# VH-VL binders against q9umr5, part 264

Target 1, 268 residues: q9umr5
Amino acid sequence: SYKPVIVVHGLFDSSYSFRHLLEYINETHPGTVVTVLDLFDGRESLRPLWEQVQGFREAVVPIMAKAPQGVHLICYSQGGLVCRALLSVMDDHNVDSFISLSSPQMGQYGDTDYLKWLFPTSMRSNLYRICYSPWGQEFSICNYWHDPHHDDLYLNASSFLALINGERDHPNATVWRKNFLRVGHLVLIGGPDDGVITPWQSSFFGFYDANETVLEMEEQLVYLRDSFGLKTLLARGAIVRCPMAGISHTAWHSNRTLYETCIEPWLS

## First folded at step 11 (VH-VL)

Design xa83 (framework fv_acimtamig)
Fold by ESMFold2-Fast, scan of step 11:
Structure xa83 (fold): chain C 268 residues (1-268), chain A 123 residues (1-123), chain B 106 residues (1-106)
Amino acid sequence: as target 1 above (268 residues)
Amino acid sequence: QVQLVQSGAEVKKPGESLKVSCKASGYTFTSYYMHWVRQAPGQGLEWMGIINPSGDSTDYAQKFQGRVTMTRDTSTSTVYMELSSLRSEDTAVYYCARVGIPFSDYDFWGDYWGQGTLVTVSS
Amino acid sequence: SYVLTQPSSVSVAPGQTATISCGGHNIGDKSVHWYQQRPGQSPVLVIYYDSNRPSGIPERFSGSNSGNTATLTISGTQAMDEADYYCQVWDSRTVVFGGGTKLTVL
């Protein structure tokens, strides 16, 4: 009688990454139907995020339709952004808990080995030249690249994150906000020892200002303007913050204490 | 330049345990998965298992489940592979290899390999 | 149990093109990686993701993958190419290696 759980993976991941998470869910909530979506696995996770949203949408529609009591989403890393967009574009989603597991909700601005592997001569200070081009926007990682020193370029060139965050106007913004607000709970998980998500507070809708000082969610224009419903959700008591130290980026889905503290309580 | 340097050759008796080390340099140790592959004399490559960048998540080939343990020491950039209850059939060269895409355990392949550690199990 | 099939040996004359096959059911839907292993040495990655060459691997090495067969091609084969060659795929939860092909250059 537990609600079904849908899992969406991150950059260069697949369903294999969640083997431990599935064991934890089976131990604490036996009989839960868990579907880990095996779409855009590995290198295919580099495909544009709107393309991924379309594919994941097609996969989740029949699952949600068969669960009138609702479903839960667990969305890891880049997958949390896919789930953000799913909740906005779906007029009929019945998601109870949206569990965002160390996802760069306000974007990424960090020198990581993903960056060095994809663009060997690039560093965070000059990646804006690639990412904010039409060619760069064909890569998922560039869809949420948020350079705080070139915010004008981010606002004009981001084909994904600036739109779903309501940082740039879109004809569908009002409908996207209405759809997103149907979520029961927004559970935000992340921590200072992640080592990949930069700043780590991006997982909690915090982000760098032009001096690389982190401003928390309540100081962000997207929150203050209630662009997609964060202020409304917080006032409703629907936002849960669960920060945890000592957890690296590849361990969020395999740490038992994190699961018991931050995830298990929201899997009714 | 990426280097993986393994511990030296060992001779063991049946029933004993072995522990092979693999020290990494030339890259960010905590950004890559590492896997272990062995090769019996004159035979092909056999996958043993994988360990994540932080060292707190592992997965082992079914054949070695219950006998193998992989660990990581991030302070020394060293990965370890322990194999217990040794048999003569465990005589092999044991290799550590870095998984080619940072932070990924999908479709993993070895872009850099250690020099190998010969382990001989005989009475 | 996914299985990769390689010929046990291939012989070529110096300067000839060597072709090493790796057979698997619908292997064209998987990504194939290739390793070279000289006697007494560690494996060396020569091709990853079907056709990509790592830095330092000569242009005469190429790969393809379609249908039920992946192929490693070595043009202008040299004596130094004499080695065992292994193909590899990822099958859901495990690494699968081919049995290896011994390339002999006259």
Scores: ipSAE 0.776, ipTM 0.898, lowest interface PAE 1.4, mean pLDDT 93
Fold by OpenDDE, second read of step 12:
Structure xa83 (fold): chain C 268 residues (1-268), chain A 123 residues (1-123), chain B 106 residues (1-106)
Amino acid sequence: as target 1 above (268 residues)
Amino acid sequence: QVQLVQSGAEVKKPGESLKVSCKASGYTFTSYYMHWVRQAPGQGLEWMGIINPSGDSTDYAQKFQGRVTMTRDTSTSTVYMELSSLRSEDTAVYYCARVGIPFSDYDFWGDYWGQGTLVTVSS
Amino acid sequence: SYVLTQPSSVSVAPGQTATISCGGHNIGDKSVHWYQQRPGQSPVLVIYYDSNRPSGIPERFSGSNSGNTATLTISGTQAMDEADYYCQVWDSRTVVFGGGTKLTVL
């Protein structure tokens, strides 16, 4: 039998967004128990990410308990960060494959329409004023806002991304690293035509330097310092990178070719 | 300024198909879902379905399943709604409306509407 | 299927407060949106997420939602407010509209 699959949605999404993915899984892996968690849907996805992590944790614990052989996680967009944090705080998770589906794993720094919607009077260059304020950090989007021109503010004010990355010292960093390293495989999916994740390489832990030059995962401090285990995972062959062009952000979970190429192989 | 401009009025016979277009401008076309709503003369609003930003996913109201097809053309920023096997009861003004939240097909509202397209189905 | 119930009509004198109700089972747990439709015109969003006003909508428009009833309130009603008003929710992967309320300004 196939291991259960747990799906976590993204910003402004719901479980309904994954109806096609469910169909794909059922076709290729019949009998798979797939649970799409219907938590923090729609506007509720703007809640602080730590709150979401707690909610999703409560939902996944029973599922994991019933699956002693392990489970797979498919986490889309913002959900990918939620899942990474979840795996960091859970010392007893049994996740085999963690599939990060077009997630801003290294943060977001771009002018997207959802940002414009939330902050219509602010461009990305000015969002640090909002996102790195105490009230800004009450919004999920600001929890992973990563301004490359205001690194000090990011490191000091980011209440989520900087912590799970181990970029800011905290007492749980070692334990979180240990917990995250329990994952069997980290499958990173994304692509240049996403249009939302900025830079798109963030889905692969790439990101801007101070000159907005995109550096790859291996050039990042979090990798070099192995602050949350990326270097270790790579060394043991546990990281899979699956880039795909021609896929817009809202199509990652509903593209059959993408599923067959990047998702299906890791659902065994 | 967000604008949705629909195609002109049409007269159809029973059994024929209608295809209404909705050209969008003033915003990032590929960031928003679009839904269609119709209104029969003197009646209320009736939801027909929704199409995602990429056009590769649709969700139709049960009433129209099998008869309605929604598509979109990114190159022209146009959304289309086709309704087949027309009946006299399909006489209505058809509206396209943008979903109010980018990249969302959940708990949405229509924040901008087209001017409407009157389709008359008569023998 | 989820059903929204609106009064067929509401009348109000100019300057008075108009209230339009939208009933639904546990509607307070849903987000309610309101549309104004003047004769011969397209619907216009006047309230979203229970109580938020889009840009350009006068402050005299307000909304609330609790229990089994959502309410659109128009304070200081003006002649131009005469229109049909529809409430709307999302349910079971569908958009549901109320039957509409004709607001007459006497």
Scores: ipSAE 0.029, ipTM 0.582, lowest interface PAE 5.1, mean pLDDT 93

Design xa84 (framework fv_acimtamig)
Fold by OpenDDE, second read of step 12:
Structure xa84 (fold): chain C 268 residues (1-268), chain A 123 residues (1-123), chain B 106 residues (1-106)
Amino acid sequence: as target 1 above (268 residues)
Amino acid sequence: QVQLVQSGAEVKKPGESLKVSCKASGYTFTSYYMHWVRQAPGQGLEWMGIINPSGDSTDYAQKFQGRVTMTRDTSTSTVYMELSSLRSEDTAVYYCARVGIPFSDYDFWGDYWGQGTLVTVSS
Amino acid sequence: SYVLTQPSSVSVAPGQTATISCGGHNIGDKSVHWYQQRPGQSPVLVIYYDSNRPSGIPERFSGSNSGNTATLTISGTQAMDEADYYCQVWDSRTEVFGGGTKLTVL
């Protein structure tokens, strides 16, 4: 039998958004138990990411317990960060494949519809004023806001991304790294035509330097320092990078070709 | 100034146990992992294991599983390494080495080393 | 098990550049640390994370890591640099050391 699949949605999503993915999995892997976690839907997805991590943890623990052979995680957009944090705090997870589906794994720094909706009078260049405040950090979007021009503020004020990245020293960094390294494979999916994740390379742990030049994963300090295990995972062949062009952000979970190429191979 | 001071040289018989101490000073003892590494005469370095800051977690090299025990005493800032069922091939200089980053274990360097403890196992 | 391969010995004249290699499968994807051990002394960290020098280590020490080979480079080698050098990586929850390289300054 196939390992159970757990799906975590993104910002403003619901389980309904994954109806096509469910269809694809059922077709190619019949009998697979797929659970789309219906937590923090819609506006509730704006809740602090640590709160979401706790909620999703409570939901996945029973599923994992019933699947001693392991489970697969498919985590979309913001959900990818939730899942990464989840795997960092869980010392007993049994995740085989962690599929990060167009997630801002290295953070977000771009004007998006979400930002315009929440902060209609703010541009990405001045959003640090909001996001790196205590008030701003109560919103999920700000939890992974990564302003390359205000690195000090990011490192000191980010209550989520900077911590799970191990960019800010904390007493749990070693344990989180150990826990995260329990994953069998880290599958990173994203593409240049996403239109939301900015830069799109963030889905592959790439990101802007101070000049807004995009650097790849291997050039990032988190990689070079192996702060949460990326370098270790890569060294043992556990990282899969699957870029695909021609896919908009809202289509990653509903594209058959993408599924067959980047997702299906890791649902064994 | 970070210092790791180890216990003195020992002579043991086959089948006995050794216990080497490593007293730390000059830094926050409860914030750093500690490695144990040994070196047989004329040979290279061999990693034995690591112990976390609180002492409640250890990881040993597979070779020493079942024979090695690492502990630490926060009240005296001392780390201990015990090796049982000694053999002649256990003759070596044993080192403690601090992990170079606070609250970090694997894939991190040893930045400060003890002076070493020679343990000779002979009939 | 993961294996690190070092040359048993390297010789260099004073003032010249010494290079010590550390071979390992895809070692470039790992973090490599280097230790110096003089006769009768404890190991001393000279390079960490491939290319970083601890405080007190001379600038003539440098490191690189790519592909299947990490390299420790000592520019302007001095007599005091004569020692054994060990590379180290982490693999499969184990710290792995190279066999060591004896550097002789002629």
Scores: ipSAE 0.000, ipTM 0.496, lowest interface PAE 12.4, mean pLDDT 93
Fold by ESMFold2-Fast, scan of step 11:
Structure xa84 (fold): chain C 268 residues (1-268), chain A 123 residues (1-123), chain B 106 residues (1-106)
Amino acid sequence: as target 1 above (268 residues)
Amino acid sequence: QVQLVQSGAEVKKPGESLKVSCKASGYTFTSYYMHWVRQAPGQGLEWMGIINPSGDSTDYAQKFQGRVTMTRDTSTSTVYMELSSLRSEDTAVYYCARVGIPFSDYDFWGDYWGQGTLVTVSS
Amino acid sequence: SYVLTQPSSVSVAPGQTATISCGGHNIGDKSVHWYQQRPGQSPVLVIYYDSNRPSGIPERFSGSNSGNTATLTISGTQAMDEADYYCQVWDSRTEVFGGGTKLTVL
């Protein structure tokens, strides 16, 4: 029998976004128990990420307890950051495959219509003034805003991403690293045609330097210092990278070829 | 200024197919879901289906499954709704509408609507 | 299948407050959107997420939603407000529209 799958949605999403993904799983792995968590749906996805982590934690505990062989996580977009934190804060998670589906794992620095809708007069060059304020940090999108031109403000003001990445010290860092390292596989999915996640390499732990040149995961200080276990996971053979061109942000959960290539192999 | 401009009125016979266009302007076309809603004469609004920003994912109301197809042409900022095997009861005004939150298919309230396309199906 | 119930018609005198109800089982746990449709015109969003007004919609339009009833309230009703009004909610995997209410201003 297949391990249960838990799905965590992204910004302004709900379980409805995964209707095609559920069809694919049912076709290839019939009998799989798939739970798509309908917490923080729609506008509630703007709530601070630590608040979302607490709510999703409460929802996943009984599912994990019922599956002693383990569970798989499929976490889309912003949801991938929620899952990153879940794996760190849960002392007893039994996650086998963590499938991160186009998630900004090193943060976001892009002019998207999400920002224009929320902050109509802002551009990516000046959003740091809002996001790195106490008020801004009450919004999920600001919790992973990573302005490469104001890295000092990001390190000091980010209440979420800088902490889970080990970029700023936290009393629980050692325990979070130990917990995260229990994951069986970290499956990273993303691509150049996403159009929302900027830089798209953020889905693979790459990110901009101060000149907006993308440095890949192995050149990041968080990797080199092994701050939360990426270097250890890679050495263990536990990191899978699955980039795919031609897929837009809202199509990662509804593309059959993507599913067959990058997701299906990790659901056993 | 957001505008959705639909193709003109059509008169069809039972058994024919309909294809309505909706050309968008004034916003980033590839950032919003679009849905289609119809209204029979003197009746209320009826949801038909939705298409994602890139045009490669759709969902249709059960009533229209097998008869409706929605497509997008991102190069012309145009969405299309095709309805086949037309019946007299398909006589209606067909509307395209933009879903109000970028990249979201949750709770697809329509913030901007096209002017409507009257389709009359009669023998 | 989820059903939204609206009165078929509501009449008010100019300057008076009009209230249009939208009934649904536990609708207070859902988000309700309201559309105005004048004769021969397309629907116009007047309220979204229970109580928010889009840019350009007059302050006299307001909404509320609790229990089994959502309400659209139009204060100081004007002749130009004469239209059909539709409520809408998300249910499971689709949008559900109410049957519509014809508002007459006499």
Scores: ipSAE 0.781, ipTM 0.898, lowest interface PAE 1.4, mean pLDDT 93

Design xa9 (framework fv_acimtamig)
Fold by ESMFold2-Fast, scan of step 11:
Structure xa9 (fold): chain C 268 residues (1-268), chain A 123 residues (1-123), chain B 106 residues (1-106)
Amino acid sequence: as target 1 above (268 residues)
Amino acid sequence: QVQLVQSGAEVKKPGESLKVSCKASGYTFTSYDMHWVRQAPGQGLEWMGIINPSGDSTDYAQKFQGRVTMTRDTSTSTVYMELSSLRSEDTAVYYCARVGIPFSDYDFWGDYWGQGTLVTVSS
Amino acid sequence: SYVLTQPSSVSVAPGQTATISCGGHNIGDKSVHWYQQRPGQSPVLVIYYDSNRPSGIPERFSGSNSGNTATLTISGTQAMDEADYYCQVWDSRTYVFGGGTKLTVL
């Protein structure tokens, strides 16, 4: 009997994006109950991340309650940030494996086709003017925009990422850390050929400094201060890093080798 | 400027296979999924399937499952649609169309279309 | 299998408003996209996500979608608008087209 799996999609996605992932799970772990949440699909994925967290929370509560042995989360792209917040705000979650598929855990700072489509006249160097306004923070993509050249603005204006990463004070920080630390395994997946997540090391809690040099997780203040439990999880042996080259952003959920190497081992 | 250029008209016999190409330019080829849609003479539009050019992931309409294969070549920014075991009912204009939003296969719409490839299947 | 129903033809005089319907069960819960196809030409996107116009599409084109009917509206219809119009939705892994409506401007 395998633990149930809950899947949370990313920006402009729906359950349809995971049809191949479902096939792989059914082949290797037949009988697994997989629930792909069809909330905030398509353009609704632009809603503020805290609003999405509330909606996904309501959907996962009954699933977790019916699985006393625990559940697994597979959270793709932006969905990985939703799952980060779920694990912090839920004082009763029973998540064993949290599998993060190419999610910008330390934020995003890139000139991608998403940016060109949403803000045709914007560049990564000037998007901070929109994203760090009250209006901009009503859009999910701005909730994890992390401009390394305007860190003061990021810390002051980010209504989501700076709070869940413990980079800015919050009254619930201690409880959020305690809740997050209940996770059995944090499985981080990403790679250099993703083409969307910038820097790609954001999927492994690495990020740019002010000179756009990538500093890895162990050099980040959030890790060194153990702000939400990364250092504690690593010491427990609970963090798994699974980088893979040759995989583009929309292929993480449909690559069989990736599934067998990075996901399958964690679906007990 | 976004442009999709398809291969030229073909005449085929029943039982043969068809392979149509669609060469993309003016955008990042791997950022947008591609549809294949056909139109029989005097008829409406019929969806055949979709291909993700970055992951080579495909999905085909049930009617064509087992007969259609979609592939891509990232070095030439080209997608291909191959249809086997041709019948006279496969006579149609075949179109490629780009999905209107990058990195998404949801809420499909074709924002740019190729010029079409007329395929006639007759004995 | 999901079915979209369109009238086979609609006729309007120049300068009048043309209305093309697209019927489907609970279509208001789906996103509807509209294409224009002139004789011998490829389809052209005129409306996406129910009511949004792509760059280059005249303001006289508008769309709506509620309940069981989506509507494409062309105000001040011109001779150049004469074409076949198709609605389209995504439903359960299928990209579904309506049967098409021939718009005649006379």
Scores: ipSAE 0.632, ipTM 0.848, lowest interface PAE 2.3, mean pLDDT 92

Design xb1 (framework fv_acimtamig)
Fold by ESMFold2-Fast, scan of step 11:
Structure xb1 (fold): chain C 268 residues (1-268), chain A 121 residues (1-121), chain B 106 residues (1-106)
Amino acid sequence: as target 1 above (268 residues)
Amino acid sequence: QVQLVQSGAEVKKPGESLKVSCKASGYTFTSYYMHWVRQAPGQGLEWMGIINPSGDSTDYAQKFQGRVTMTRDTSTSTVYMELSSLRSEDTAVYYCARVGIPFSDYYFDYWGQGTLVTVSS
Amino acid sequence: SYVLTQPSSVSVAPGQTATISCGGHNIGDKSVHWYQQRPGQSPVLVIYYDSNRPSGIPERFSGSNSGNTATLTISGTQAMDEADYYCQVWDSRTYVFGGGTKLTVL
C-alpha cells in the first residue's frame, strides 16, 4: 500500500490545478489516498504566510495521525514555503518525502504580473518600500520578497522567510531545526524556463548576491551555518535535486515527463 | 484597455472542423490562462476548456474530450480553439475569456465578442 | 457533477430591488462569480468571489453566499440592468455555470 499524499497549492491557486497530477498518481500508484487541501484558495492565498501555516497545520494533523507509516507532501510554488514552515513548527510530523515544485525557497526578486495586479506602478527595484513595511508584510507575496540590494531591510522586516530560513534569530529556531530534520527526503524541483520564480535557482536554495549573480545553495550562509539543517540533510543523502528545462510555472503539476522523472520515484 | 478580438462568423457542414482565433491585447499575454465557453442559440453558457499562460497545458470538459484542441501562439498573442467532427448541435456562439488573476484559473474577467458558428447541411 | 440552479426569470419594477438566487449543495463553501449578458452581447463580470465588484460596476450590485444559496442583489433596478444573469463556480473537475436568469424591468 502507498503512503498518503497531501498537496498544498500556490498563490491564487486551488485544488483544480492538480487534476493531472492526481491522474498520474492514480495511474502509477493506484490506491494512494491523495488529499488536495482547499484552504486559502484564490484571493485568500494573499493572507500572511504564518496565518496560512496555522490553517494548513490544523488540516494536516488528522491526516498524519491516521498514517503511522508516514505521509508525503507535494507543495507547489508559494505552497512550498508553507510546507517548509509546517515541517518546522510541527513537533510530531511524519513526513517521508517533501516534494517542492518550483517554490521560491530563498525568496523572489522578479517582476511578474502578480506584482502588477497588486501594485500596478511598482517595479522590482522599488517594491522593497512596500513589502518591508508592516502593511506590506500582511501580504503573502511580501513575506518572501527578497531584494538582494536591500538585504538589511529584508533581514529586519521579513516576518516569515528570514525567520524560517534562519537568516534572522528566533527563540524557536533550535526546535524548528530539530523538527525539519525529521523529514525523510527533500525533493527540489524547478527549472530555467519557469518564467515566474526569479531567480529560478531559488527553488534549489540558490539566490542573487548584491550584483544579481546567482550563488548556489552550498555558497549560502544558511547552508554554511546549517541554520535549519540543509547541510545535515545533504550529508545524510536526503536532498534530491531534479531540475528540468522546458517547463513553465503553471505546468509543473501537469507535465507527465516531469512527474515520471522527479515525483514518481519518491511516492512509496 | 484589455481586448480580446475573435475571428469572424463561420458556416460549416457536419463532419467538418472549426478553428476559432482570439487575439489578445492590453496586458501581458503570457501571464493569463484563457478559457473557451460556448452558447447555443437560446441556451446558457457551457464551459469547453482552458489553456495555461505558456500553452503547454490544457484541460477540456469531458463532453468535448477527443474533439477539441486548444493552442496559443505567444508571438502573435493569439489563442485558438479547434473543434472537429462537427454536428448540428455544435451551432453556437463561441467565446474566449481571460481569467481574472495572473497564473490563476478561476473566474472570467474579460470576454471576446464571440464567434457565431452555424453547422448545417 | 455539480449543478447550479437558477430561476429562469425574475421581474421587477424600475427602482425596486431584484434578487437572483443560485442554488447548489454547500455552495457557501465555494466562491461564486456572476456575469451579466445583454441581448447580442458578450457576458460581463459583475461580481467575483461572492461579493466583490470589478471596477466600473455600480454599487447597486452586491452579492452574498451562504449555506446552499448564493444571491445577486440589484438595488434601485434600472432598465439598463435588463439582461440574463449567470452564476458560476469551479468544482474540482470543471467550471460550472447556472442555467441563467432573465431579468425583466418593466
Scores: ipSAE 0.453, ipTM 0.800, lowest interface PAE 3.5, mean pLDDT 91

